# Miniprotein binders against q6w4x9r395to579: the designs that were tried, part 167

Target 1, 185 residues: q6w4x9r395to579
Amino acid sequence: GHCSLEGGSFVTTFDARPYRFHGTCTYILLQSPQLPEDGALMAVYDKSGVSHSETSLVAVVYLSRQDKIVISQDEVVTNNGEAKWLPYKTRNITVFRQTSTHLQMATSFGLELVVQLRPIFQAYVTVGPQFRGQTRGLCGNFNGDTTDDFTTSMGIAEGTASLFVDSWRAGNCPAALERETDPCS
Short names: E, the ipSAE of ESMFold2; O, the ipSAE of OpenDDE; V2, 0.75 times the mean of E and O plus 0.25 times the DockQ between their complexes.

## First folded at step 14 (miniprotein)

Design ed82
Fold by ESMFold2-Fast, scan of step 14:
Structure ed82 (fold): chain B 185 residues (1-185), chain A 82 residues (1-82)
Amino acid sequence: as target 1 above (185 residues)
Amino acid sequence: STTRLRIEFRDISEEQAKKVEEIIRFEAEKDGVDVEFEYHDGRLTVEARGSPYAIEWFLYMVKIRLWWELEGVTIYVIKVES
C-alpha cells in the first residue's frame, strides 16, 4: 500500500482517503507490529517560512530501539543525532540518493520511504502486504475501508481529520484544533 | 472493562522523574487514561487505568517517547491487569 505526504500538509492514507491538517508537531505516521524493535515512522510539521500561515512537512523520522533516523528538508540525514554521509547502511536499512532531488530509505522489513527534497519537501511511504490491517497513525489502518481511516489512538473513528491528527501527536505540542480556534493561528 | 497498568522506574533522579511525569501526564490526557504518581527515594511508580485499547497505545507511546527524549531512564517493572 501507498501513503503520501504532499503539498505541505496534504495526506493520502493507505486506503486512498485524502485529508489536510494545520498542526505543528511530530506525528506518528505509521506504527505496526510488523516494524522491528517497536519501530515507528514519524512526520515533523512546522510553520512555513516568513508567512507562518500554513503548516509544512520539515522532516521524516524512523525510530526504533536501535535507530533514530532523521531526514530533514535541509538535506541532512542523521542517525541517533550523528550526521551521516550517503549512502548510509545499517543491518536492515539503507538511505541513499535516488535522484538529485530524491532520497530513498529502503528496508528489509517491507517498508520503503521516498523523500522529495526540492522544490517542495514531500514523502511517499510504501508498505508490503504483511502490513494490511496492521497499521496505525496518519497513514490510516490499511484495511481496505476508507470510512474508518480517521481512527484515533483510542480506537475511535472520527468523521473529521482534526481530532484524528491530534491523537497521533508524538510530543508535548499544542493541539491543532486548539490553534485553529485562535484568530492569530 | 478497565485495565490497570503499573510502571516502575528505579534509580531515577528527582529531575528525571519530573520529566517522566510530564511525558506520562501528556499521553494519559491525550489517550483517555487516568494516572497516579508516587516518587520516593529514587523510585517512581505510575498507576494507570483505562480501556484495554487505550492502555496498550498509552504504554507504547510512553516507551517510544522515553527512548526518544530521555537518556538513562529504564522501566524496571510493567504489570498489566484487567
Scores: ipSAE 0.469, ipTM 0.771, lowest interface PAE 2.3, mean pLDDT 84

Design ed83
Fold by ESMFold2-Fast, scan of step 14:
Formats: structure tokens, sequence, C-alpha cells
Structure ed83 (fold): chain B 185 residues (1-185), chain A 82 residues (1-82)
């Protein structure tokens, strides 16, 4: 399945439900028992530099017990707070420059992330068939039914995106990522 | 400073509550978080105290591991105080 974060503030779920929201926090994009070491993919949103968008994607984070891989719109890749040169490889994850404007994070566990750096920071998530019906977060539940794609962190299906999105906040607002990974501090 | 987090699990069986307590106790010990548990009337209440970052990681672990593994229960985050 495919989930996309595009145009600053648009999301299309694994079941192809599109929605838009405005937020300035870190949000859980994808979590699943299929991800090793309690892993989750997270999206960081902040005030937008993009025309006609109030907020936009500024970083994507893969977090597990072993790794905190951050890919930011400034083309900085860190793991556990340390800047990494590409290609960067761990046991199960490789981050590399796919094109002059795209980075890819490939994994051994059926998750793939492609990040567009320019002209607009955007992300594309692909998961293998083992994830079907096994996902939760902003990308939806991947069960083939769009009517419950807005299932909150409390397990309640909502009719609107705003309550759904807010329920998937991963921590402090404004984005904690900016404070933790600031390369100038 | 310290943060206090209160989490409530509703409509949870006594057996499921014991599993939740085991997992939370294990994760809290690793993160240096103090936890207290209370079970009554199909409700498990967890009170956790620790540094703000440790509490954020702890809440993340609870949401990833326990919420997915528990069917037929509703999880409520009641209060976060710093």
Amino acid sequence: as target 1 above (185 residues)
Amino acid sequence: STTRLRIEFRDISEEAAKKVEEIIRFEAEKSGIEVEFEYHDGRLTVEARGSPYAIEWFLYIVRIRLWWELEGVTIYVIKVES
C-alpha cells in the first residue's frame, strides 16, 4: 500500500482517502506490530513556507528502540542526534540519495520511504502486504475500507480529519524535533 | 522538573490488566519512570512520574505496544501535569 504527504498539508491514506489538516506538532504517521523494535514513522509539521498552505511537512522521523532517524527539509539526515553522510546503512535500514531531489529509506521489514526535498518537501510511504489491516496513524488502517480511516489513537472512528489528526500527536507542540536536532546549538 | 501522566484503560479484564501492568512496569523501570497501578470495576488506572522526555517516550511505548494488543478496551489519557 501507498500513503503520501504532499503539497505541504495534504495526506492520502493507504486506503486512498485524501484529507488536509493544519498542525504544528509531531504526529504518528505509521505504527504497526510489523515494525521491529517498537518502531514508528512520524511526521513533523510546522508553519508553512509554501504558498497557500498554513502548515507544511518539515521532517520525517523513523523511531525505534535502536534508531531515531530524522530526514529534514534542510537535507540533513541524523540518527540518534548525529549527522550522517549518505549512503547511511544500519543492519535493517539504508538511507541514500535516489536522485538529486529525492532521498530513499529502504528497510528489510517491508517499509519504504521516499522523501522529495525540492521544490516542496514531501513524503511517500510504501508498505508490503504483511501490513494490511496492521497499521494505525495518519496513513490509516490499510483494511480496504475508507470509512474507518479516521480511527483515532483511542480506537474511535471519526467523520472528520481534525479530531483524527489531533489524536495522533506524538508529543509536544511546537515540534520537539526542532529543539532536539538543531545543528546550530 | 517532573511530569505526571495518568492513563485509564476501560472495559479491561483482570487478566489483560495484569499483562498491561507487566509490560508497563518493565518499560518504566528501563526509562526511570515511577508507576502506580489501581484496578477496579473493569478499569485500570496508571499513574506515571518522570522527566518530560521519559514520559513522552513512555506514552509512545504504551500507544505502540499496548493499545494495538488490546481489543475491546478504550484507552483514555486523563491528565498530564508538569
Scores: ipSAE 0.000, ipTM 0.143, lowest interface PAE 15.8, mean pLDDT 73

Design ed84
Fold by ESMFold2-Fast, scan of step 14:
Structure ed84 (fold): chain B 185 residues (1-185), chain A 82 residues (1-82)
Amino acid sequence: as target 1 above (185 residues)
Amino acid sequence: MKRLRIEFRDISEEQAKKVEEIIRFEAEKSGVDVEFEYHDGRLTVEARGSPYAIEWFLYIVRIRLWWELEGVTIYVIKVEER
C-alpha cells in the first residue's frame, strides 16, 4: 500500500482517501505491530509562507528503541542526533540518495520511504502486504475501505479529518478545535 | 479497568516536570487518570483506564520520551486488571 504527504499539507491514505492538514505538531504517521522495537514513522509539520498562515511537512522521522532517524527539508539525515553521510546503513535500514532530488529509506521489515527534497519537501510511504489491516496513524488503517480511514488513536471512526489528525499528535500541541472556539484572546 | 504503575529513576526535578507535562497531555487525550509522586530523584506515576487506553497510553508515552528527552528510562513496575 501507498500513502503520500504532498503539496505541503495534503495526505492520501493507504486506502486512497485524500485530506488536508492544518495542524503544526509531530504526528504518528504509521504505527503497526509489524514495525520492530515498538517503532513508529512520524511526520513533523510547521508553519510556512510569508505570514506563517500555511502548514507544511518539514521532517520525517523513524523512531524505535534503537533508532532516531530524522530526514529533514534541509537535506540533513541524522540518527540519534548524529549527522550521517549517505549511503547510511544499519542492520535493518539503509538510507541513500535515489536521485539528485530524492532520498530513499529501505528496510528489512516491509517499510519503504521516499522523500522528495526539491522543489517541495514531500514523502511517500510504501508498506508490504503484511501491513494490511495492521496500520494506525495519519496514513489510515490499510483495510481496503475508505469509510474508516479517519480512525482515531482511541479506535473511533470520524467523518472529518480534524479530530482524526488531532488524535495522532505526538507533542504537547494545541488542538485545532480549541483555536476555533477561542479565535480571539 | 486496568492499572499501570511506572517509575522514572535518577531524574532531576526539571526532567520530572517535563515527564509530567508529557504524561498529563497523553492521559487527557486517552481518557486515562494519572497520579504523580516525586521523591529523591524518583518519579512514580499511577495510571488507570480501560485496557485499550492503558496500552495505547504506555506506547505513546514511550514514543514521546524517546523523541523528546535524553537519558530518561521508563520502568513498568506493575500492571493489573480487574
Scores: ipSAE 0.678, ipTM 0.864, lowest interface PAE 1.2, mean pLDDT 86

Design ed9 (at its last look DockQ between E and O 0.68; V2 from the best seeds 0.00; counts 0 for: pae E 4.8 > 1.5)
Fold by ESMFold2, look of step 15:
Structure ed9 (fold): chain B 185 residues (1-185), chain A 82 residues (1-82)
Amino acid sequence: as target 1 above (185 residues)
Amino acid sequence: STTRLRIEFRDISEEQAKKVEEIIRFEAEKSGVDVEFEYHDGRLTVEARGSPYAIEWFLYIVKIRLWWELEGVTIYVIKVES
């Protein structure tokens, strides 16, 4: 399954449902029992445009009981705030420079993350088939049905991206704006 | 039905307890979970009530935020009852 976080705050879920939101927060992108040690992948959004309401992806975070890996445009930072030169490797995770503009985090548990650093910070999440029906967060539930991809942290399917996105906030922050949340609208 | 969750934080300062309470209140409101707090002698006890789904997510997201935002704070799950 493939989930993308692209410029203009566009997201495409594992079930290929596109949406857009504008918010300044850290969000749960992917949580699954298939991720070891209570792992989660998180996305950090911040203000980025001339419009005071426009936001963009500024970092991706992998967090578990064993690992804290923050990937931003300028550096990879781990548990104690220590910046790392690449490649960076733990037992189950390797972060390396894929190309001059892309970083990759490869894992032994079926998660792959590719981060485009330039010209725009973007992220591409790939999960193996063992994740089917086993995911929650901004990337959706990976069950082959786009009608319930906007399922909130309370287990409620919503019709709007903003309510869905707000439920996955992992910090004290303002509610997301709905503007241009569906590219087909 | 309603699930009841009791969790506890031990050997934390009043300052740490206030930070934990702020996180828990925010996530409880988001998750539709009712919470009550008691702090005594370095021990913060939280009683939480909500649907089984809401309680499961509430506990997970609180752990995420504690890992992300605070150091040296450990959550102890004392009991979960339906």
Scores: ipSAE 0.224, ipTM 0.630, lowest interface PAE 4.8, mean pLDDT 82
Fold by OpenDDE base, look of step 15:
Structure ed9 (fold): chain B 185 residues (1-185), chain A 82 residues (1-82)
Amino acid sequence: as target 1 above (185 residues)
Amino acid sequence: STTRLRIEFRDISEEQAKKVEEIIRFEAEKSGVDVEFEYHDGRLTVEARGSPYAIEWFLYIVKIRLWWELEGVTIYVIKVES
């Protein structure tokens, strides 16, 4: 499964459903029992301009009981708040520079993350087939059905992205603005 | 079925407790979990009640949220299913 966060406010789920939202919060992208140590992948969005529609991804966070790995737009990688030199390796996670503009987080448990640093901070999430039907968050449920991708944290399928996105907030942030738009349009 | 969850925060200041309460109330409302709070002399006790699914998610998200907010606070969790 491939999930992408592109263009500052566009998301394409594992099931290839595209949608758009504008929020300035931390959101859960991926939560799954397949992630060890209660692991979760999160995305941090912030204002990129003066208007409410000017929002962008500013960091990606992998959080578990053991690690809090943050990859920020300024190319700083931290674990538990401490800056780390690349390549950085934990027990089952490796963060390294893939290219001059891309960082990669590789794992031993079927999660891969590629972060594009420039010109736009973007993220690409890949999960193995073992994750099928067992994912939650903004990246959807990876079950091959796009119609239920907007399933909230409480298991309620929504027709629009607004309540869906808000349900996956990891902070007390304002409600996100939504717009279902193809990121390629 | 209903699950009862007790979360105990020790060595927590009153200000921190207020912040925790705010966070927990927010997540509880989202999750359909009923919560009650008691703060006394550096200890915050939270009682939560809801469906097993609601409580599991509630606890999970609260842990994530509180990771950002709490330092130096000891957290105890007791979950009872009934």
Scores: ipSAE 0.243, ipTM 0.640, lowest interface PAE 2.2, mean pLDDT 91
Fold by ESMFold2-Fast, scan of step 14:
Structure ed9 (fold): chain B 185 residues (1-185), chain A 82 residues (1-82)
Amino acid sequence: as target 1 above (185 residues)
Amino acid sequence: STTRLRIEFRDISEEQAKKVEEIIRFEAEKSGVDVEFEYHDGRLTVEARGSPYAIEWFLYIVKIRLWWELEGVTIYVIKVES
């Protein structure tokens, strides 16, 4: 399954439900028992310097008991606060430059991340079939049903994105403002 | 049903304890978990109570936030009772 974070604040879930939000926080993008060492994939959103009234993706994080891998829009990759030269390899994770504008994080546990650095920082998440029905976070529950894609961290299915997004905050951050999706996008 | 969780933080400063408490209060409110704090002699003890589902998520997200935001703070899970 595929989940995308595009255009600053646009998300498409594993079950292909699109939504937008306006918020500045670190969010749980993907949590699953399939991730080792209580791992999580997280997305960091901050205020856009261009519009000042919008938020955009500024970093993608893989965090576990052992690893704190941060890929930032500055094209810097760190693990546990230390800058790493690419290709960077751990036992289960390899980060490398796929193209002049894209980085890839490949893992041994069925998670793949591609980050577009330019012209706009964007992320694309791919998970193997073992993740089906086993995911939580901004990317949805990957159960083949879009009607419950806005299931919150408390297991409640919401009809709007704002409460869903707010439940996945990983920070003492203000509530996100829901953005209506463009029917042409 | 109700699950009770007791966690502890050891050898932490008053400043670290305040930050941990801020994180825990925020996550507890968001998860519908009730929390009580006791800070004494470098030790912060937290008692949390909620549904099994809420306690499982609460403990997980607290660990994630501590790993993301704080250095040198270790969480000890002392007791989980239902």
Scores: ipSAE 0.761, ipTM 0.887, lowest interface PAE 0.8, mean pLDDT 87
ESMFold2 (binder alone), look of step 15: mean pLDDT 83; pTM 0.820

Design gc0
Fold by ESMFold2-Fast, scan of step 14:
Order: sequence, then C-alpha cells, then structure tokens
Structure gc0 (fold): chain B 185 residues (1-185), chain A 91 residues (1-91)
Amino acid sequence: as target 1 above (185 residues)
Amino acid sequence: SVLEEIAKTILEAVKDLLEAVEENDEEAIKRAIERLEEAAKRAEEAGFEKVAEGVERVIEAVRNGDEDPWIYLAVRWLEWVMEIAMRRALE
C-alpha cells in the first residue's frame, strides 16, 4: 500500500482517501504491530512562511527503541541526534540518496520511505501486504474501505479531517484546522 | 461489561496523566499512575493481558521520563489494544 504527503499539506491514505489540514505538531503517520521494537513513523508540520499553505511538512521521523532517524527539509539526516553521512546503514535500515532530489529509507521489515527534498518537501510511504488492516495514523487503517479512513486513535470514524488529525498528535499541540482542497493553491 | 468499566477508568486516568505530565505536577502524576496500576491488575485478572501490557507501557514511558512522542505512542498503542479487546468481546 501507498500513502503520500504532498504539496505541503495534502495527504492520501493507504486506501486512497485524500484530505488536507493546517497544523503545527508532530503527528503519528504510521503505527503498526508489524514494525519492530515499537517502531513508528511520524510527520512534523510547521509554519513554512510564504508557501502554497501556511503550514507544511518539514520533517519525517522514524522512531524505535534503537533509532530516532530524522529526515528534514534542510536535507539533514540524524539518528539519535547525531548527523549522519549517506549512505547510512543499521542492521535493518539503510538511508541513501536515490537521486539528487530524493532520499530513500529502505528497511528489512516491509516499510519504505521516499522523501522528495526539492522543489517541495514531500514524503511517500510504501508498506508490504503484511500491513493490511494493521496500520494506524495519518495514513489510515489500510483495510480497503475509504469510508472509515478517518478512524481516530480511539477507533471512532470521524466525519472531519481535523478531528482525525488531532487524534494522532504526538505531543501537546494546538488543534488542527481543515483546509480547502484547492488544486490551484 | 467488566472490560467497558476498566476501559473507562483507563481513559480517564490517561487523560489526567497527560495533563499532569504537561504541568509537571508530580503528585498528580503519582495519583494517575496509581489508578492505572489498579486498572492493569483488574485487566490482567479478567484475562485482558494485552490491555494490562499496554497500561504498563504508558506507566513505564512516564516513569522513564521519556519525551512526548514515546508517551503518546504508548497511549495510542493502549487505545488500539483496548479497541481490539472490545471487538473480540462482542464475538
């Protein structure tokens, strides 16, 4: 399954549900029992200045009990707070420059992340079939039904993107706001 | 049901715990953890081992002084295992 974070504020879930929001927080993007060592993927959104939106994706974080890998829009990769030269390898994770504008994080456990650095910071998440029906977070529940893609952390299907997004905050942050899906923004 | 009562207690205690952590209120943290420990024991005794494990992970993250992302991930994991237990109890 494929999930994308594009154009600064757009998200398309694993079940192909598109939505948009305005928020300044770290959000849980993907949480799953299929990820080893309590692993999770998170997305950081912040005010980006003059952009297509007032808030945008600024970093992607993979957090586990062994690793805190941060890939930021400043093209810096850190693990556990230390800057790393690419390619960077651990036992189960490799981060490398796929093209001049793209970084890739490949794993042994069925998760792949591709980050576009330029012209706009964007992220693309791919998960193997073992993740079907076993994901939670901004990328949705991956069960083949788009009507319940806004299932909150409490298992409640919400009608609005902002309430759904707020349920996936990974910190004490202000409430997210819905944004119009405008193709010319 | 027993599980519904335990889940309600857990959710109320977690809400209080997150607020207490944000305020650095050591006595409020202690009170919320005590409520969670009792709820975990009840969950274990009722056969809901994964729920008890989820509660213990939240307590551990707070006691270890973990940063917000770890505490919130533990809370979301607990919410998920409670949802699974509730669904199975209806079968």
Scores: ipSAE 0.565, ipTM 0.766, lowest interface PAE 1.4, mean pLDDT 84

Design gc1
Fold by ESMFold2-Fast, scan of step 14:
Structure gc1 (fold): chain B 185 residues (1-185), chain A 91 residues (1-91)
Amino acid sequence: as target 1 above (185 residues)
Amino acid sequence: SVLEEIAKTILEAVKDLLEAVEENDEEAIKRAIERLEEAAKRAEEAGFEKVAEGVERVIEAVRNGDEDPWIYLSVRWLEWVMEIAMRRALE
């Protein structure tokens, strides 16, 4: 399955449901028992442009009990707070420069991440078939049904992307906004 | 049902715990953890082992002073485990 974070604020879930939000927080992108050592993929969003309501992706984080790999829009890759030269390899994870504008994180456990650094920071998540029906987070539940892709962490289907996104915060952050041009949330 | 009562107690205690952690209120953290420990024991006694394990992971993340993402990840995992248990109970 394939999930994408594009154009600064657009997300397409594993079940191909598109949505958009504006928020300043670290959000859980993918949580699954298929990820080793309590692993999770997270996305960091921060303010962009001249408008205070507009936000964009600024970093992607893979966190497990052994690793905290951060890939940022500044082209810095760190693991557990230390900057790493590419290619960077661990037992199960390799981060390398795929093209002049793209980095890739390949894993032995069925997760693949590609980040576009220029001209706009974007991320593409690929998971193997073993992840079907076993994902939670901004990328959705990967069950083949788009009607429940906005299911919150407590199993509630939300009618708005902002409420869905807020349920996947990984920190104490302000509430997300649905649209810049719609002042009523 | 017993599971519905346990789930309600867990969700209320988790909400209080996250608010207490945000405000660094040690006494409120302690009270929320005590409620979660009681709920975990009730879940274990009722046969909901995975729910009890999920609660214990949340307590451990807070007691160990883990950074924010771990606390939130443990909470979301617990919520998922409770969702699965509740769906299975209705089968």
Scores: ipSAE 0.623, ipTM 0.812, lowest interface PAE 1.2, mean pLDDT 82

Design gc10
Fold by ESMFold2-Fast, scan of step 14:
Structure gc10 (fold): chain B 185 residues (1-185), chain A 91 residues (1-91)
Amino acid sequence: as target 1 above (185 residues)
Amino acid sequence: SVLEEIAKTILEAVKDLLEAVEENDEEAIKRAIERLEEAAKRAEEAGFEKVAYGVERVIEAVRNGDEDPWIYLAVRWLEWVMEIAMRRALE
């Protein structure tokens, strides 16, 4: 399945449900028991947004008990706080420059991340079939039904993006405004 | 139901815990953890072992001084296991 974070503040879930929001926080994109060592993928948004948004994606983070890999819009890749030269390889994860404008994080456990650095910072998440029905976060639950893609962290299916997004905050941040979190379609 | 009472207690204690962590209020953190430990024991006694485990993971993240994302990830994991337990109870 494919999940995208595009145009500063637009998200398309694994089940192809589009929405947008404006928030200044780290949000959980993907949490799954299929990720090793309590792994999770997260997205950082702040007010340095461009295009049609006042807030935009500024970094993507893969966090596990072994690694904290941060890929930021300034083209810096860190692991556990230390800057890394590309290609950067661990036992299960490789981060490399796929093109002059794209970085890729490939893993041995069925998760792939492609980050567009220019002209707009964007992220594309791909997960293998073992993740079907085993995901939670901004990218949705990957069950083939778009009507429940706004399943909050409490397992409640919401009709609005604002309550959904706020349930996936990974830090102490202000709540996203409802008028700025309306689904785009 | 027993599970509904446990879930309410956990949600309230987690909210208080996150606020206390944000404020670095050691006494409030201690009080919230005590409530969570009691809720975990009740969950385990009622047969909701995964809920009890989820609560223990939240307590561990705070006690270990883990950075914010870990505490929130543990909370979201706990919410997920509570959702599964609630759904199974409706079988």
Scores: ipSAE 0.561, ipTM 0.771, lowest interface PAE 1.5, mean pLDDT 80

Design gc11
Fold by ESMFold2-Fast, scan of step 14:
Structure gc11 (fold): chain B 185 residues (1-185), chain A 91 residues (1-91)
Amino acid sequence: as target 1 above (185 residues)
Amino acid sequence: SVLEEIAKTILEAVKDLLEAVEENDEEAIKRAIERLEEAAKRAEEAGFEKVALGVERVIEAVRNGDEDPWIYLAVRWLEWVMEIAMRRALE
């Protein structure tokens, strides 16, 4: 399954539901029992450098009991607070430069992350079939049904993206605001 | 139901705990943790072992002084476990 974070604040879930929001926080992008060592993928949003009336993706974080890998829009990669030269390899994770403008984080456990650094910071998440029905977070529940993609952390199906996004905050932040998104088909 | 009462207590105590952590209010943190410990015991006694474990993980993250993401991840996992338990109860 594929999930994308594009154009600053647009998200397309694993079940292909598009939405948009305005928010300044670290959000849980993917939480799953399939991730080792209590692992989770998170996305950091802040006010856009181009337009302060909008928010945009500024970093992607993979956090586990062993690693805190941060890939930021400043093209810096850190693990547990220390800057790393690429390619960077751990036991189960390799971060490397795929192209002059793209970084890839490959894992042994069925998760892949591709980050576009330039011209706009964007992220693409790919998960293997073992993740089907086993995901929670901004990327949705990966169950093949788009009508429940806005299922909050408490299992409530919400009508708005902002309430859904707020349920996935990973810190003390202001409430997310709704942004208009064209319905897909 | 017993599970609904326990879940309500857990959610209220978690909300108070997160607010107390944000304000660095040690007395409020202690009170919220005491409420969570009692709720975990009730969950364990009622046979909801995973709910009790979820509560214990939240308490542990706060006591360890873990960074915000770990505390919130533990809370989201607890919410997921409670959701599963509630769905099982409706089957």
Scores: ipSAE 0.651, ipTM 0.821, lowest interface PAE 1.1, mean pLDDT 83

Design gc12
Fold by ESMFold2-Fast, scan of step 14:
Structure gc12 (fold): chain B 185 residues (1-185), chain A 91 residues (1-91)
Amino acid sequence: as target 1 above (185 residues)
Amino acid sequence: SVLEEIAKTILEAVKDLLEAVEENDEEAIKRAIERLEEAAKRAEEAGFEKVAQGVERVIEAVRNGDEDPWIYLAVRWLEWVMEIAMRRALE
């Protein structure tokens, strides 16, 4: 399954449900028992430097008991707070430059992440079939049904993206807001 | 049902715990942990081992002084485990 974080503030879930939001926090993108060592993928959103009312993806974080890999829009890759030169390899994870504008994080456990650095910072998450029905977070539950993709951390199906997103915050942050879609774009 | 009472206690205590952690209120943290410990024991005695395990992970993350986002990850995992247990109980 494929989940994408595009255009600064758009998300498309594993079940292909699109949504967008306004928020400044670290959010749980993917949590699953299929990830080793209590692993989780997270997305960091912050105020856009170009827009007055927008927030955008600024970093993607893979966190486990062994690793804290941060890939930021500044093209810096760190693990456990230390900057790493690419290609960077651990036992189960390799981070490398796929193209001049894209980084890839490949894993041995069925998770792949591709990060576009330019012209806009974006992320693409791919998970193997073993993750079907075993995911939670902003990328949805991967059960083949889009009607429950806004299932909050509390197990409640929400009608609004902002309430759904807030339920997946991973820090003490202000409440996410629904972003008005520009009718001329 | 017993599970519904346990779930309500856990959800209320977890909410209070996160608020206490966010405010750095040591006394409130202690009180919320005590309620969670009682709820975990009740869950284990009632046969909801995964729920008890999830509660213990939350308590341990707080007691160890784990960095954000570990406390939040533990809470979200506990909420998921409770949702699964409640859905199974309705079978």
Scores: ipSAE 0.622, ipTM 0.803, lowest interface PAE 1.2, mean pLDDT 82

Design gc13
Fold by ESMFold2-Fast, scan of step 14:
Structure gc13 (fold): chain B 185 residues (1-185), chain A 91 residues (1-91)
Amino acid sequence: as target 1 above (185 residues)
Amino acid sequence: SVLEEIAKTILEAVKDLLEAVEENDEEAIKRAIERLEEAAKRAEEAGFEEVAEGVERVIEAVRNGDEDPWIYLAVRWLEWVMEIAMRRALE
């Protein structure tokens, strides 16, 4: 299954449900028992460019008990806080430059991430068939049914993208609708 | 049901715990953890071992002083485990 984070704030889930949101936080993109050592993929969003009404992807983070790999829009790759030269290899993960504008994180456990660095920072997540029905987060539940892709962390199907997204926050960030200076409030 | 009562207690204690962690209130963190420990014991005694394990992971993340993402990941995992247990109980 394929999930994409494109155009700054657009997301397409593993079940091909598109949505857009406005938020400035770290969000859980993919959580699954198929990821080793309590692994999770997360996406960092912040205010974008000249428009105060837009937010955009600024970094993708793979976190496990062993690794905290951060791929930033500034084209810096770190693991556990230390900058790494590419190609960078661990036991199960390799990060390398696929093209002049794309980085790839390949894993041994059925997760692949491709990050477009230029002209706009974007991410593409691919998961193997073992992940079917075994995913939670912004990329959806990968069960072949788009009507429940907005299932919150509490197991509630929401009608709005903002409530769905807020349920997947991975930090102390005020909800978008509660921010005085938030362009969407 | 017993599971619904346990789930409500866990959800309330987790909410209090996250608020206490965000405010760095050590006494409130301690009280929330004590409530979660009691809820985990009740879950284990009622046969919901996976729910008890999920609660223990949340407690461990906080006690270890883990970064924010770990605490939130543990909470979201606990919520998923409780959802599965509740669905299973309806079968």
Scores: ipSAE 0.540, ipTM 0.764, lowest interface PAE 1.6, mean pLDDT 80

Design gc14
Fold by ESMFold2-Fast, scan of step 14:
Structure gc14 (fold): chain B 185 residues (1-185), chain A 91 residues (1-91)
Amino acid sequence: as target 1 above (185 residues)
Amino acid sequence: SVLEEIAKTILEAVKDLLEAVEENDEEAIKRAIERLEEAAKRAEEAGFEYVAEGVERVIEAVRNGDEDPWIYLAVRWLEWVMEIAMRRALE
């Protein structure tokens, strides 16, 4: 299954449901029992331009008990806080430059991540068939039904993307609409 | 059912816990953990060891002073466990 984060603020889920959102936090992109060592894929979004403009993807994070791999829009790759030169290999994960504008993170457990660095920072997530029906997060539940792709972390199906996205925050962050209520910053 | 009551208690307690963590309210965190400990005990006694384990992971993440992502991931995992338990109870 394929999930994409494109154009700064657009997401297409594993079940091919597109949506757009605004957010300035770290969000759970993919959580699954198929990921080893309590692994999870996360996406970091921040403001674009001035305080009342749109938000954009600024980093993708793969977190497990062994690794905290961060791929940033500034083309820096870190693991556990230390900058790494590419190609970078661990036991189960390899990060390398696929093209002059794209990085790839390949894993032994059925997860692939491709990050476009230029001209716009974007991410593409591919998961193997073993993940079917076993995913949660911004990329949806991968069950072949788009009707419930906006199921919140609490199991509630929402009609709007904003409530869905907020339920997948991975930290203590400002509300998605905070930028619109503080135009003087 | 007893499971439905436990699930509701756990989901309400984790919501309060995250709010307390976000506010750095030590007393509120302590009260939320106490409610979770009681709910985990009830779940274990009712034969839902996997639910009790999920609750214990959340409590452990907070007590160990883990970074935000780990606390939030543990809570989201517990919410998934409760969603599955509730769905099964309604069958």
Scores: ipSAE 0.527, ipTM 0.769, lowest interface PAE 1.7, mean pLDDT 79

